# Designs tried in a protein design chat: VHH binders against Transcription initiation factor IIB (tfb). Part 16

Target 1, 335 residues: Transcription initiation factor IIB (tfb), of Methanocaldococcus jannaschii (q58192)
Amino acid sequence: SVDYNEPIIIKENGEIKVVKIGELIDKIIENSENIRREGILEIAKCKGIEVIAFNSNYKFKFMPVSEVSRHPVSEMFEIVVEGNKKVRVTRSHSVFTIRDNEVVPIRVDELKVGDILVLAKELPNIEEDIEIDKKFSKILGYIIAEGYYDDKKIVLSYDYNEKEFINETIDYFKSLNSDITIYSKDLNIQIEVKNKKIINLLKKLRVKNKRIPSIIFKSPYEIKKSFIDGIFNGKDAKVFVSKELAEDVIFLLLQIKENATINKKSINDIEVYEVRRITNIYTNRKLEKLINSDFIFLKIKEINKVEPTSGYAYDLTVPNAENFVAGFGGFVLHN
Key: E = the ipSAE of ESMFold2; O = the ipSAE of OpenDDE; V2 = 0.75 times the mean of E and O plus 0.25 times the DockQ between their complexes.

## First folded at step 4 (VHH)

Design b07 (framework vhh_gefurulimab; at its last look DockQ between E and O 0.01; V2 from the best seeds 0.00; counts 0 for: pae E 15.6 > 2, grease 24.3 > 24.2, placed apart)
Fold by ESMFold2-Fast, scan of step 4:
Structure b07 (fold): chain B 335 residues (1-335), chain A 119 residues (1-119)
Amino acid sequence: as target 1 above (335 residues)
Amino acid sequence: EVQLVESGGGLVKPGGSLRLSCAASGFTFDSYAAAWFRQAPGKEREFVSAITRGGSYTYADSVKGRFTISRDNAKNSLYLQMNSLRAEDTAVYYCAADLYYWGDEYDYWGQGTLVTVSS
């Protein structure tokens, strides 16, 4: 079973989003009219929700969840692999490893530092017939990462040296007949934009939540790529104050076949998360060539006993797959 | 202030043709997605056709091959060429515009123009 706070990407009523597994399952159980009890387990049927899982050909796709469960827990383990990707799981839960050139489950209590775990190298890239301008997608990413807006204006701040992106932003809003005010403040360039149409669009996309909108997870590759470029402001690394946004970004990167490392830092007693885009240089290339899959094979760096976030540990059942993807970095977990 | 004004509706025999026009003021169609919707008496509003800001076309299955959407950015107008009209096409036709195409939730709507297909 996994901790309450573990991120999972789901598809529900045509929307794709990242949620906390405990929040999702608690809601399903509390709204269920038929809860089945097996010892300490509370089990509820699930309908209309899909998660990412792999089939016998080792390729990921969205697959329906049939049941969800939770049980009281007093102990949790945090597994940290290369790239500092991490997941919190119970002692009896199984993850996947490689044995005799085959992907097989292994219990958490049988793991040791140096063992190889299976994680997602890439996730399904859903591309629906949705038209979004690449320039808007990039600016939307920047607004979500760094921007501010209210009923009257959008405010964006740039380093003086970001001349290309500044000009791209100005050109974009001018093309929409916006009122634009540009000024310098504390070595930054400030751009204030008044455009009721764009502000209403931001409201419809729920941008103030500072999460990646579902429409981006369903957009064509080029639109996703432009959005990521906006989030990272043309750089390879980005520091996030929001863990949830950092988690969203990791899942989106996996959809466009990119990978990242994660570094948790403390700045003035505030925890922040640095996500750095990387090549597969730390990957075991021999295993990747041997096993044709959507998997990446990473060594365990640490196994730490930690306190559970809530009174429960959580699980879900994916029929015909018996696995699912979750965790900060996309771990493959057995159900 | 943004306004959309439809015209070109009327009475036509089954098998006939009509061309609807939508004139925009307060914005330019070259920067917006635009669509045609229709509503028959006693029914919900139904999507007919759209043209995205990038110039891609989309049609409802019931009209595909019979209707053609187009725009003239120089005249700031949107058109719907309707061929091989059927009694089931009888409805008030509405012009709609939004900054981006993302379903049937458009920000700007016209008042509509009536199309009656009857013998």
Scores: ipSAE 0.000, ipTM 0.267, lowest interface PAE 14.6, mean pLDDT 85
Fold by OpenDDE, look of step 8:
Structure b07 (fold): chain B 335 residues (1-335), chain A 119 residues (1-119)
Amino acid sequence: as target 1 above (335 residues)
Amino acid sequence: EVQLVESGGGLVKPGGSLRLSCAASGFTFDSYAAAWFRQAPGKEREFVSAITRGGSYTYADSVKGRFTISRDNAKNSLYLQMNSLRAEDTAVYYCAADLYYWGDEYDYWGQGTLVTVSS
């Protein structure tokens, strides 16, 4: 079972989004008219939700969830692997490791520091024709990361050293005949944009604060990439105040076959997450199947006993796969 | 009603530390940039520090390295940790919020809290 806060990418009604597994399952169970109870376990049937799972060829695909469950729990274990990717799971839950050149489940209570775990190297990249272009996607990425919008205006904040991107932003909005006001103070530049068309577009896309819009997860590769470039402002690392956004970004990166390291930091007494894009793949290439797999193989650095976030542990049933991807960094978990 | 309420001010000796708090209510604080200003006796109000919605921050040169701005959106609060306080830091400190952090044209202002640095 998985902790409440563990992020999971889901496909629901054609929309792809990253959600907390606890939130998802609680919602399903609480709204279910037919809950099955097995001891302390609450089980509900689920329809219309897909998660990412690997098949016999070690390739990830969206697969339907048939059931969800939760049960009370008093303890969790946080597994931290190379790159500081981490997941919280129950003692008896299984993750995946490599034995005899095969990916096999292993219980958390059997794990040791130094063991190799299987994580996602890449996730399914669904590409649909969407109504956003590359330029907008990049700007959108930045808006999500550092911007604000309301019914009247878009506000974007820059470092004065980000001249190229500042100019790019200005040029973009100018090209759209936007009303632009630039404010500068000290080493910061703030651009205020009034453009009803763009604002309406943001609304249409259901752009929320500190979250990646669902449409981006199903956008073409170039759009996703551009969006990421916007988020990172062309850099290889970005600090996020929002853990949720960091989680979203990590999943999106995996969709474009990029990986990242995560570092939790405290800046100005605020917990932040630094996501660093990396091109290095930490894989043990033993067999062709593993080499061509969608997996990355990372060593466990730490295993820590922690308290459950909600007092519950959560599970999904994925028929025919018996696994799903979840966690901060794309862990492969047994169902 | 939109309200910003500062707290934590007081008398402190030079070299001492003080932590100011600002509690926001009546609006979506997490959607706004927030800032600290101060006004010393007989002087104009001056910018101290600001923090954007995204968590980016800036400081006046006079307080850089000594003051730390932070925010807790869950608590709708803004903070200013002031270390190594100097006599010249004596002022009424104001919390402010706006969509943008630039200048003195903030939409919302607190009533201020007095910080006195004296031996």
Scores: ipSAE 0.017, ipTM 0.306, lowest interface PAE 6.0, mean pLDDT 87
Fold by ESMFold2, look of step 8:
Order: structure tokens, then C-alpha cells, then sequence
Structure b07 (fold): chain B 335 residues (1-335), chain A 119 residues (1-119)
């Protein structure tokens, strides 16, 4: 079972999004007319939700969830692997390791520092016909990462030295007949844009939530890539104040065949997350099935006892697959 | 000045067919998604069909299998082929265009063309 706050990418009613597994499952249970109980375990039927699970070819697919469950818990274990990817799970929960060239489950209470875990190297690249261009997707990424807007204007801030990005922003909004005002203070350039159409679009996309919109997770590779370039402002590392946005970004990076390392920091007493892109992913495996798999194999750095977020642990059932991807960095979890 | 002008409305018997056209001017139509909406007397405006810049399309459940949306970017035109018409299809039909189609709010609207389906 996993902790409340663990991120999981789902497909629900045609939308792809990253949610907290606890929020998802609590909502399903609270809206269920018939809850089955097995001891302390509360179980509800689930329809219309898919999660990412691997098949016998070691490839990830979206697969249906049949049931969700929760139970009270007094302790959790945080597993931290290379790259500082992490997940919080119960003592008896199984994750996946590799043994004799086969991916097999292993219980958390049997793990030790130095053991190898199976994580996602790539996630399914779902591409639907989305009417959004590369320039807007890049600016959207920047707005989500660092910008803001209200009912009247969009405000984008740049370092004075980011001249190409500044010009790109101005050119884009000029092409849309926008009212543009530019402010300069010290080494900061602020671009204020008045455009009702774009503000309405940002509201429809719920950009104020600072989350990756579903249309991005479903967009063509070039749109995803341009959005990511906007998030990172053309760099290979970005500091996020929002853990949820950092989690979204990591799942999106996996869709475009990139990966990341995570470095949790404290800046001015605020916890932040530095995400560094890894674009050249190599496998050091000999067996073709493992070379061609969607898996990356990472060593455990730490196993720590921690307190549960909600007092409950959460799980879901993926029939036949008996696994799903969740956690900060894309862990493969047994169900 | 941006204009969308619908045409092709009229009176038709149940089971009949009608083809609506929407002529666009004053903007680069091929850069826009386009849609048809309709409004029956005393009812709210409702979505009928949309088509992206790339030619992908969506239909309301009530018209699936009977209506076909298409566009001709060379002629700056949007079309709606309406087959197997029913009395409940009676409405004023509106052409709409927007840079991004995933939403019910469109920037540009035509004045509408009346379609009446009756014996």
C-alpha cells in the first residue's frame, strides 16, 4: 500500500493527469454506494480509470483499475534510490527488483541499502490531435513554471540577459494583436500582456493551479518537448517550489524519453526541488528483453521509517498485470 | 474586419438533407479551428460539431452518423452536411472559429442561418 501524497499518473474520462493516490481513492470510496470490508481494509469497485502498468514484454501501458482500497496504518517506509527518486510504502508492500534476469516482486521489509529496484525509464507516449502550437506550448510552460495572470493581464518575468526568450514572447503576443507593456527594473524585464482570448484559454486550462494540463500529456512529442523547454527556460535544470509541479514534470519527461534527477533543497527556509534532465539514457544490460524494456534499474540509497500523511495507506488493483507506476520518479509497485 | 457568414439554411422535410456553408474573411482561416453550434427557439445554444486545423473532428452525440463537418482552407470555408434530418434539428445554426477548439467559448461567430425541418 502507498502513502496518501504519492503521485500517480492516471487516465480518467479521456483526461491524463497526475493526482495524489490518496485523494483519488478517498474520493472513490466516499462516493461509492457499496464498500466491501475485509478486516481493516476498505475496498470499492472502480470504473473508468486507467493507470500505467507493465506487461509481459516489460513495456508500460495504460491499464484498467478494477478496485481501490485503503486501510489504517501507523508507519510508512520511504525508499530513496539513485537520483533521489522516492516513494513511501508500507512495510509489507512489494516493489520490484531484478533477479536472474527477471523482474520480480520483493517486500519492502526485505530490502536493504544497495539493493536494485525497478523504476520507469519511459512512459507511454500518448499523442492525440491537440490544437496547440509549439510557441504557445512553450509560453504556457513558462507561465506555469514562473508566470502569473489575472482576469485582465498575463505577467511574464525574465532576466535581462534572456533576450531571445523576451523577443520570442513579444513576437508571439504581437502576432495575436495583444496590448503589450514592458517594464524594466534592475536586471529584470517584465512583460505585461492584455489578451482576453489567451487569458480565457489559461482559465480553461486551469493554469492558476500550476499543474501540467491534460492536453499536454496527450499532445504530440514536439508539443510536449516545446512545453518542457518552456518549463526549463531552455536549460537542463529547474528549481520548483511546487512539489506537485515537479512530479508532473518528471512524468512528462518520461513520456518524451528523458529522465531526471531530483535534489531537494532549502532556499530561504522554503523547501524546493531541483529537477535535472537526463536526455542520454543508456542501458548496461546484455539480455535483449531488458535492453528493450521500459525499465531503469537503480540502487537503494536510503530506507527510512516515516509517518503516514493521512493515517491510511492506499492501493489499487490492476487485473492480470498486478502492478502500477507511482511515486516521485516513477516507481513500479506491486498490487 | 473578421466575418463569418453562414448560408444554405432553409426548409426541408424530415429525412431530407441540407448543406450549410460558412465563408470566412478578414483573418487566416486555415490557422483556426472551426465549429458549428445551433440554437432552437427558447433553448440554450448547443454544440454540434468542430474540426481542427489538421482536419480532426468531433460531433455531439445527437448528430453522430447524420452530420459531417468539413473545411476547405483554400476557399476559407467550413461546411456541415446534414443528412436524415429530424424535427429536433430545427434551429439557427452558427459558424464559430477559434485558435484552439477544446472549449465551448469561441472568439468569432457568424450571424446564423435558419434550418427548419417540417412536413
Amino acid sequence: as target 1 above (335 residues)
Amino acid sequence: EVQLVESGGGLVKPGGSLRLSCAASGFTFDSYAAAWFRQAPGKEREFVSAITRGGSYTYADSVKGRFTISRDNAKNSLYLQMNSLRAEDTAVYYCAADLYYWGDEYDYWGQGTLVTVSS
Scores: ipSAE 0.000, ipTM 0.199, lowest interface PAE 15.6, mean pLDDT 86
ESMFold2 (binder alone), look of step 8: mean pLDDT 82; pTM 0.831

Design b08 (framework vhh_gefurulimab)
Fold by ESMFold2-Fast, scan of step 4:
Structure b08 (fold): chain B 335 residues (1-335), chain A 119 residues (1-119)
Amino acid sequence: as target 1 above (335 residues)
Amino acid sequence: EVQLVESGGGLVKPGGSLRLSCAASGRTFSDYAAAWFRQAPGKEREFVSAISRGGSTTYADSVKGRFTISRDNAKNSLYLQMNSLRAEDTAVYYCATDEYYWDSEYDYWGQGTLVTVSS
């Protein structure tokens, strides 16, 4: 079972989004009239939700969840692998490793530092017939990373030395006949844009500040790429104060066949997350049979006993796969 | 470690004034953007005003000319001077701070202080 805060990418009612597994499962259980109990497990039927799982060809796809469960827990273990990807799981839960050239489950309590775990190298790139301009997508990335919007305006903030991005933003909104006001003070530039049509479009698309909207997760590759370029502002690395946005970004990178490392940093006594893009994915273990798989194989760096976030640990049943993807960096977990 | 504590809310008549304060610990306002948000009963949380690390300010259209955001770096405190208060200003007011200048999804929030404008 996994910790409450573990991120999982789901598909529900045509929307693709990243949620906390504990929040998702608690809502399903609380809304269920027919909760069954098996020992310490509370189990509820699940309908209309898909998660990412691998099939017999070692390829990931969205697959339906049949049941969700939770059970009381007093201890949790954080597994940290190469690239500082991490997941919090119970000692009796199984992750995947390689044994005799086969991908097999292994219990957390049997793991040792230096063991190999299976993680996602890439995730399904869902591409729906969505008409979004590349320039709009890139600017949306800027808004989510560097600004905000409300009912009347879009606000973007820059340092004076980000001249290229300032000009790109101004040119884009000018091309849309927007009302633009520029404020400057103490080496900071603020661009305020008033354009009711664009603001209404953001509302229609259900864009939330500091979260990647569902429409981007469902967009064509070029639109996802432009969005990511907006988030990273043309750089290979970005510091996120929002852990949830960092998690969203990693799942989106995996959909466009990129990967990332994570570095937890302290800035002015605040913990932040630096996500660094990797376009040239490598592995220390190349199995001939698994060369065409969607997997990467990473060594365990640390196994630490940690405090559970809630009174419960959580699990999903995916009947056609017996596995699912979750965690900060996309771990493959057995169910 | 970061904690924000609002104060100064209360009951005030239309046309009156209130000054809200926000005291920070575990973080210094001089190094971060700070903002005030409010939430009226049954409504979504809305942006009121923000101030950058350098002191640049922005205001929601509904409060421009009536409210003034300010910061005292020596006291590590953020203020919102509210003048010409209207019934529509009734809400719980939240102090927030973030690395991003104007992000409406600020990382750290106070518990809020209630402002009631009624006759």
Scores: ipSAE 0.000, ipTM 0.088, lowest interface PAE 21.8, mean pLDDT 83

Design b09 (from b01 with T58Y; framework vhh_gefurulimab; at its last look DockQ between E and O 0.01; V2 from the best seeds 0.00; counts 0 for: pae E 16.1 > 2, placed apart)
Fold by ESMFold2, look of step 8:
Structure b09 (fold): chain B 335 residues (1-335), chain A 119 residues (1-119)
Amino acid sequence: as target 1 above (335 residues)
Amino acid sequence: EVQLVESGGGLVKPGGSLRLSCAASGFTFSKYAAAWFRQAPGKEREFVSAITRGGSTYYADSVKGRFTISRDNAKNSLYLQMNSLRAEDTAVYYCAADEYYWGSEYDYWGQGTLVTVSS
């Protein structure tokens, strides 16, 4: 079972989003009229929710969830692998490893530092026909990562040395007949943009939530890539104050066949997350099924006992697949 | 002046069918996504179906397989074919148009047409 705060990417009523597994499951159980109990385990039937699971070809797909469950726990274990990808799970929960070129489950209490775990190399890319172009998607990424807006204006802040991106932003909003005011102080540039139509669009996308909008998760590759370029401001690394946005970005990177390392840091006593992009991930495996899989194989760096976030651990059932993707970095978990 | 006008509502027995129409004027309809929403008495307005300007269609789970959205850009019209109607489909149905199909906030709305499903 997994901890309350562990991120999972889900599909619900055609929308794709990253949620906390505990928040999702608590809501389902608390709104259910038909809860089954098996010892300390609370179980509810689930309909209309899909999670990512691998099939017999080692390919990830969205697959339906049949049941969700929770149970009280007094301890969790945080597993940290190469690239500082992390997941918090119970002692008895199974994750996946490789044995004799086959992907097999292994219990958390059987794991040792140095063991190999199976994680996601890439995730399903669902592409819908959308009317958002690459220039807007890039600006949208920057607004979500660094921007501010209210009913009157959009405010974007840049480091002075980001001259090409600054000019691109100005040119874009000029092409929309926007009222633009530019301020500079020290090595920072601040651009204020007045454009009511764009502000209303940001409201429709719920940009104030500082999360990746569902429409981006469902967009063509080039739009996803441009949005990511906006988030990272043309660099290979970005520091996020929001863990949730960093988690969203990791899942989106997997959709465009990129990966990242994660470094938790403190800046001025504020906990932040540095995400550094990595492209073209390869594995040295002999079996063709593993070479062509959606899997990456990473070594365990740490296994630490931690306190459960909510006093509960959470799980879900994906019939026939018996696995799902969750955790910071895309762990594959057995169910 | 932008205008969306729904028609085709009425009283239908459960299991019956209706076809709703929406006539658009005052703007270039072919440049917009279009959608149907509905609002039952005392309830919040809810999404029913959308069609993009490229012709891709989307449906709420509650109507999938029973309702079919379509558009005729030459006639500036949007349609909703409603089959296998149920009592819970009773609502005022609204036509809407926006540059993007997604979200519940659309730039243009019609006045609505009442659909009542009862014996």
Scores: ipSAE 0.000, ipTM 0.248, lowest interface PAE 16.1, mean pLDDT 86
Fold by OpenDDE, look of step 8:
Structure b09 (fold): chain B 335 residues (1-335), chain A 119 residues (1-119)
Amino acid sequence: as target 1 above (335 residues)
Amino acid sequence: EVQLVESGGGLVKPGGSLRLSCAASGFTFSKYAAAWFRQAPGKEREFVSAITRGGSTYYADSVKGRFTISRDNAKNSLYLQMNSLRAEDTAVYYCAADEYYWGSEYDYWGQGTLVTVSS
């Protein structure tokens, strides 16, 4: 079972989004008319939700979830692997390792530091034709990362030394005949943009502040890439105050076959997450199937006992796969 | 040879304080979780406190708020600061090391140091 806060990428009603597994399952169970109880375990059937799982060829696909479950727990174990990717799971839960050149499940209580775990190297990249151009995508990325919008305006914050991107932003909105106001304070540049058309577009796209909109996850590669470039502002690393946004970014990166390391930091007593894009693939090359797999193979650095976030552990049933991808960094978990 | 050697035990009055030390040798201490256990006469060995490789600390309910576990990896040492000691804290205290702090089986154990809390 998985902790409440573990992120999972889902496809629901054609929309792709990252959600907390606990929120997802609680919602399903609480709205279910037919809950099956097995001891302390609550089980509900579900339809219309797909998660990412690997098949016999070690390739990831969206696969339907048939059931969800939750049960009370008093402890969790946090597994930290190379790159500081983390997942919290119960003691009896299984993750995946390599034995005899095959990917096999292994229980958490059997794990040791130094063991190799199987994580996602890349995730399914769904590409649909969307009405978003590359320029807008990049700006949108920046809005999500360093800006906010409301019914009246878009606000973007820059460091004074980000002149190139500042100019790019200004030029973009000017080209759209936007009302732009620029404020400078303490080496920070704030751009306020009034553009009803763009704001309406953001609303139409269901853009939420500090979250990657679902439409981006199904956009063409170039749009995703441009969006990411906007988020990172052309850099290899970005600090996020929002853990959820960091999670979204990591999944999006995986869709475009990029990986990242995560570092939790404290800046001015605020917890932040630094996501660093990496081009290096951490692979233990054994067999061709493994090499050609959608997997990355990372060593466990640490295993720690932790308190459950909600007091519950959560599970999904993925028929025919018996696995799903979840966790901070794309862990492959047994169902 | 792997060794854990406890020190700092002794006689203390109720309400007093004592600091135990454990010196590790023969292995890379920083790669291990470390823990303190204690065994009172006629009782089973019980978990007292543990510190993970990452520095997370855990305590038995009976000592929570009174004891503090710490480690110095540079010195290959484990410490237990015991405050507000009680008669029921009387026991032989053992230092232990393992990859994981949970469980009853640790890879390495010290010989123990006696702590006696008596008026």
Scores: ipSAE 0.026, ipTM 0.289, lowest interface PAE 6.3, mean pLDDT 88
Fold by ESMFold2-Fast, scan of step 4:
Structure b09 (fold): chain B 335 residues (1-335), chain A 119 residues (1-119)
Amino acid sequence: as target 1 above (335 residues)
Amino acid sequence: EVQLVESGGGLVKPGGSLRLSCAASGFTFSKYAAAWFRQAPGKEREFVSAITRGGSTYYADSVKGRFTISRDNAKNSLYLQMNSLRAEDTAVYYCAADEYYWGSEYDYWGQGTLVTVSS
């Protein structure tokens, strides 16, 4: 079972979003008319929600959840792998490892530092016929990562060295007949945009919560790629964001066959996460080539006993797969 | 002035059919995605179906196989063909439109049309 705060990407009523597994399951159980109790387990039927799981070919796809469950827990373990990807799980839960050139489950209480775990390399890239502009997608990413807006304006700040992205931003908003004011101070450029239609769109997408909107997870590859470029200031290799946005970004990168490392930092007494794009994530290319899959194989760096976020640990049942993807970085978990 | 006007609601027997229409005016409908939502008495508004500008369709599990969404850009109209109606389909049905599809969030909404599936 996993901790309340573990991120999971789901599909529900055609929308794709990243949620906290505990929040999702608690809501399902609270709204269920028939909760089955089996020992310490509370079990509820689930309909209309899909999660990512792998089939017998080691390829990921969205698969329906039949049941959700929770049980009281007093201890939890945080597993940290290469790239600082992490997941919090109970001692009896199984993750996946490699044995005799095959992907097999292994219990958390049997894990040791240095063991290899299976994580997602690629997630299903759902591409719906969504007619969103590449330019808007990139600007939206930048607004979510570093911008802000209020009822009257959108404000974006740039370094003078980002001339291409500055010009791209100005041209985009001019094409929408926006009122644009540009300020320069020292080496910084600030662009203020007044466009009521776009501001209302940002409000509707709840951009102030600084999360990736569902429409982006369902968009074509080029739209997702442009959005990610916006998150990373056009050309930067790294960005500092909240934990929740970092989680969203990792899942989106996996949909476009990209990856990143994560590093928790404190800046001016504020906890932030550095997400750094990488092109050479695989140190164990032999295993990757040996097992033709959507998986990567990363070594455990730390196993720490931690306090559970809530009084419960959570699980999902995916019929015919008996696994699902969750956790900060996309861990493959057995169920 | 942007406006969406639903029509075609009414009283129908269980197992019957109804076709809802939504007339769009004041904007270029062909550039918008469109959707149907419904709200039963005492319940939250729920998604029913959506159609993108390119014609891709999406359905709630509860209506899949029974309802069909379609559009006619030349007539600035959206339709919902409802077959095999059940008492549980009784609700006010709303038309919604947006330049982009994002599930439950839309720029423009109609005032709704009541569908009652009788005993």
Scores: ipSAE 0.000, ipTM 0.315, lowest interface PAE 12.8, mean pLDDT 85
ESMFold2 (binder alone), look of step 8: mean pLDDT 86; pTM 0.877

Design b10 (framework vhh_gefurulimab)
Fold by ESMFold2-Fast, scan of step 4:
Structure b10 (fold): chain B 335 residues (1-335), chain A 119 residues (1-119)
Amino acid sequence: as target 1 above (335 residues)
Amino acid sequence: EVQLVESGGGLVKPGGSLRLSCAASGFTFSNYAAAWFRQAPGKEREFVSAITRGGSTTYADSVKGRFTISRDNAKNSLYLQMNSLRAEDTAVYYCAAEDFYWGSEYDYWGQGTLVTVSS
């Protein structure tokens, strides 16, 4: 089972978003009219929610969840693999490893530093016919990562070296007949935009939460890529104060066949996350059966005993796969 | 004046079929994504189906394989073909339209048409 805070990407009635597994399951159980109890395990039926799982040819796709469960726990283990991707799981839960050239489950309490784990190299790219301006998508990414908005205006701050993006932003909002004020502040260029239609759109997309909107997870490849370019401001690495946004970004990168490493840093005693995009991924290329899989194979660097976040551990049942993807970096977990 | 007007509802026996229509006026319908929602008495509003500007469709699990959403931009109309109707399909059906497709956050709504599935 996994910790409360582990991120999972879900699909519900056509919407795609990243949620905390514990928050999702607690709500389902608390709203259920029939909770089945098996020992210490509380089980509820789940309807209308899909999670990512791999099929028999080692490809990921969204698959329906039939049941969710939780049980009390007093201990968890945090598994950290190469690239500093991490997941918190119970000792009896199984992850996937490679044995005799095959992908097989292995219990957490049987794992050792140096063992290979299976993670997502890429995730299903959902592309609906959604008409979002490519330039808007990039600017939206920047607003979510670094911007500010209220009922009156959107405020964006740029380094003087970002002349191309500054001009792109100005030209875009001018094309929408926006009221634009440009000024210098603390060696930066600030762009203040007054446009009621765009502000209302940001409200509808719930941009105030500083999360990736569902529409982006469902958009065409070019729109997703443009959005990511906005998040990273044309760079290969970005520091996130929000762990949740960093998690969203990792899942979106996997949808466009990109990968990343994570480096946890401390700035003024505040934990932050640096996400660095990877163009070249190292895997077990010699495993013929797995060459065309959606998997990446990473070595365990650390296994640490940690305290559970909520006092519970959580699990999902995916009847046709017996696995699902979760965790900071996309771990494959056994049901 | 912006309006969405539903029609085609009525009483039908289980296993029967109905075709709902929604006529849009006062805006350029072809520039909007559109959807059908339903609400049974005393219950929350439920998503049924959506269609994007380009014609891509999404369905709630409860209606997949039984309902078909379609649009005719030349006639400014949205349709829902409902087959193999069940008692649990009884509800007021609403059409909705939106600049962007992202679930239940639609700008324009019709007044609804009642569908009753009963013997």
Scores: ipSAE 0.000, ipTM 0.177, lowest interface PAE 17.7, mean pLDDT 84

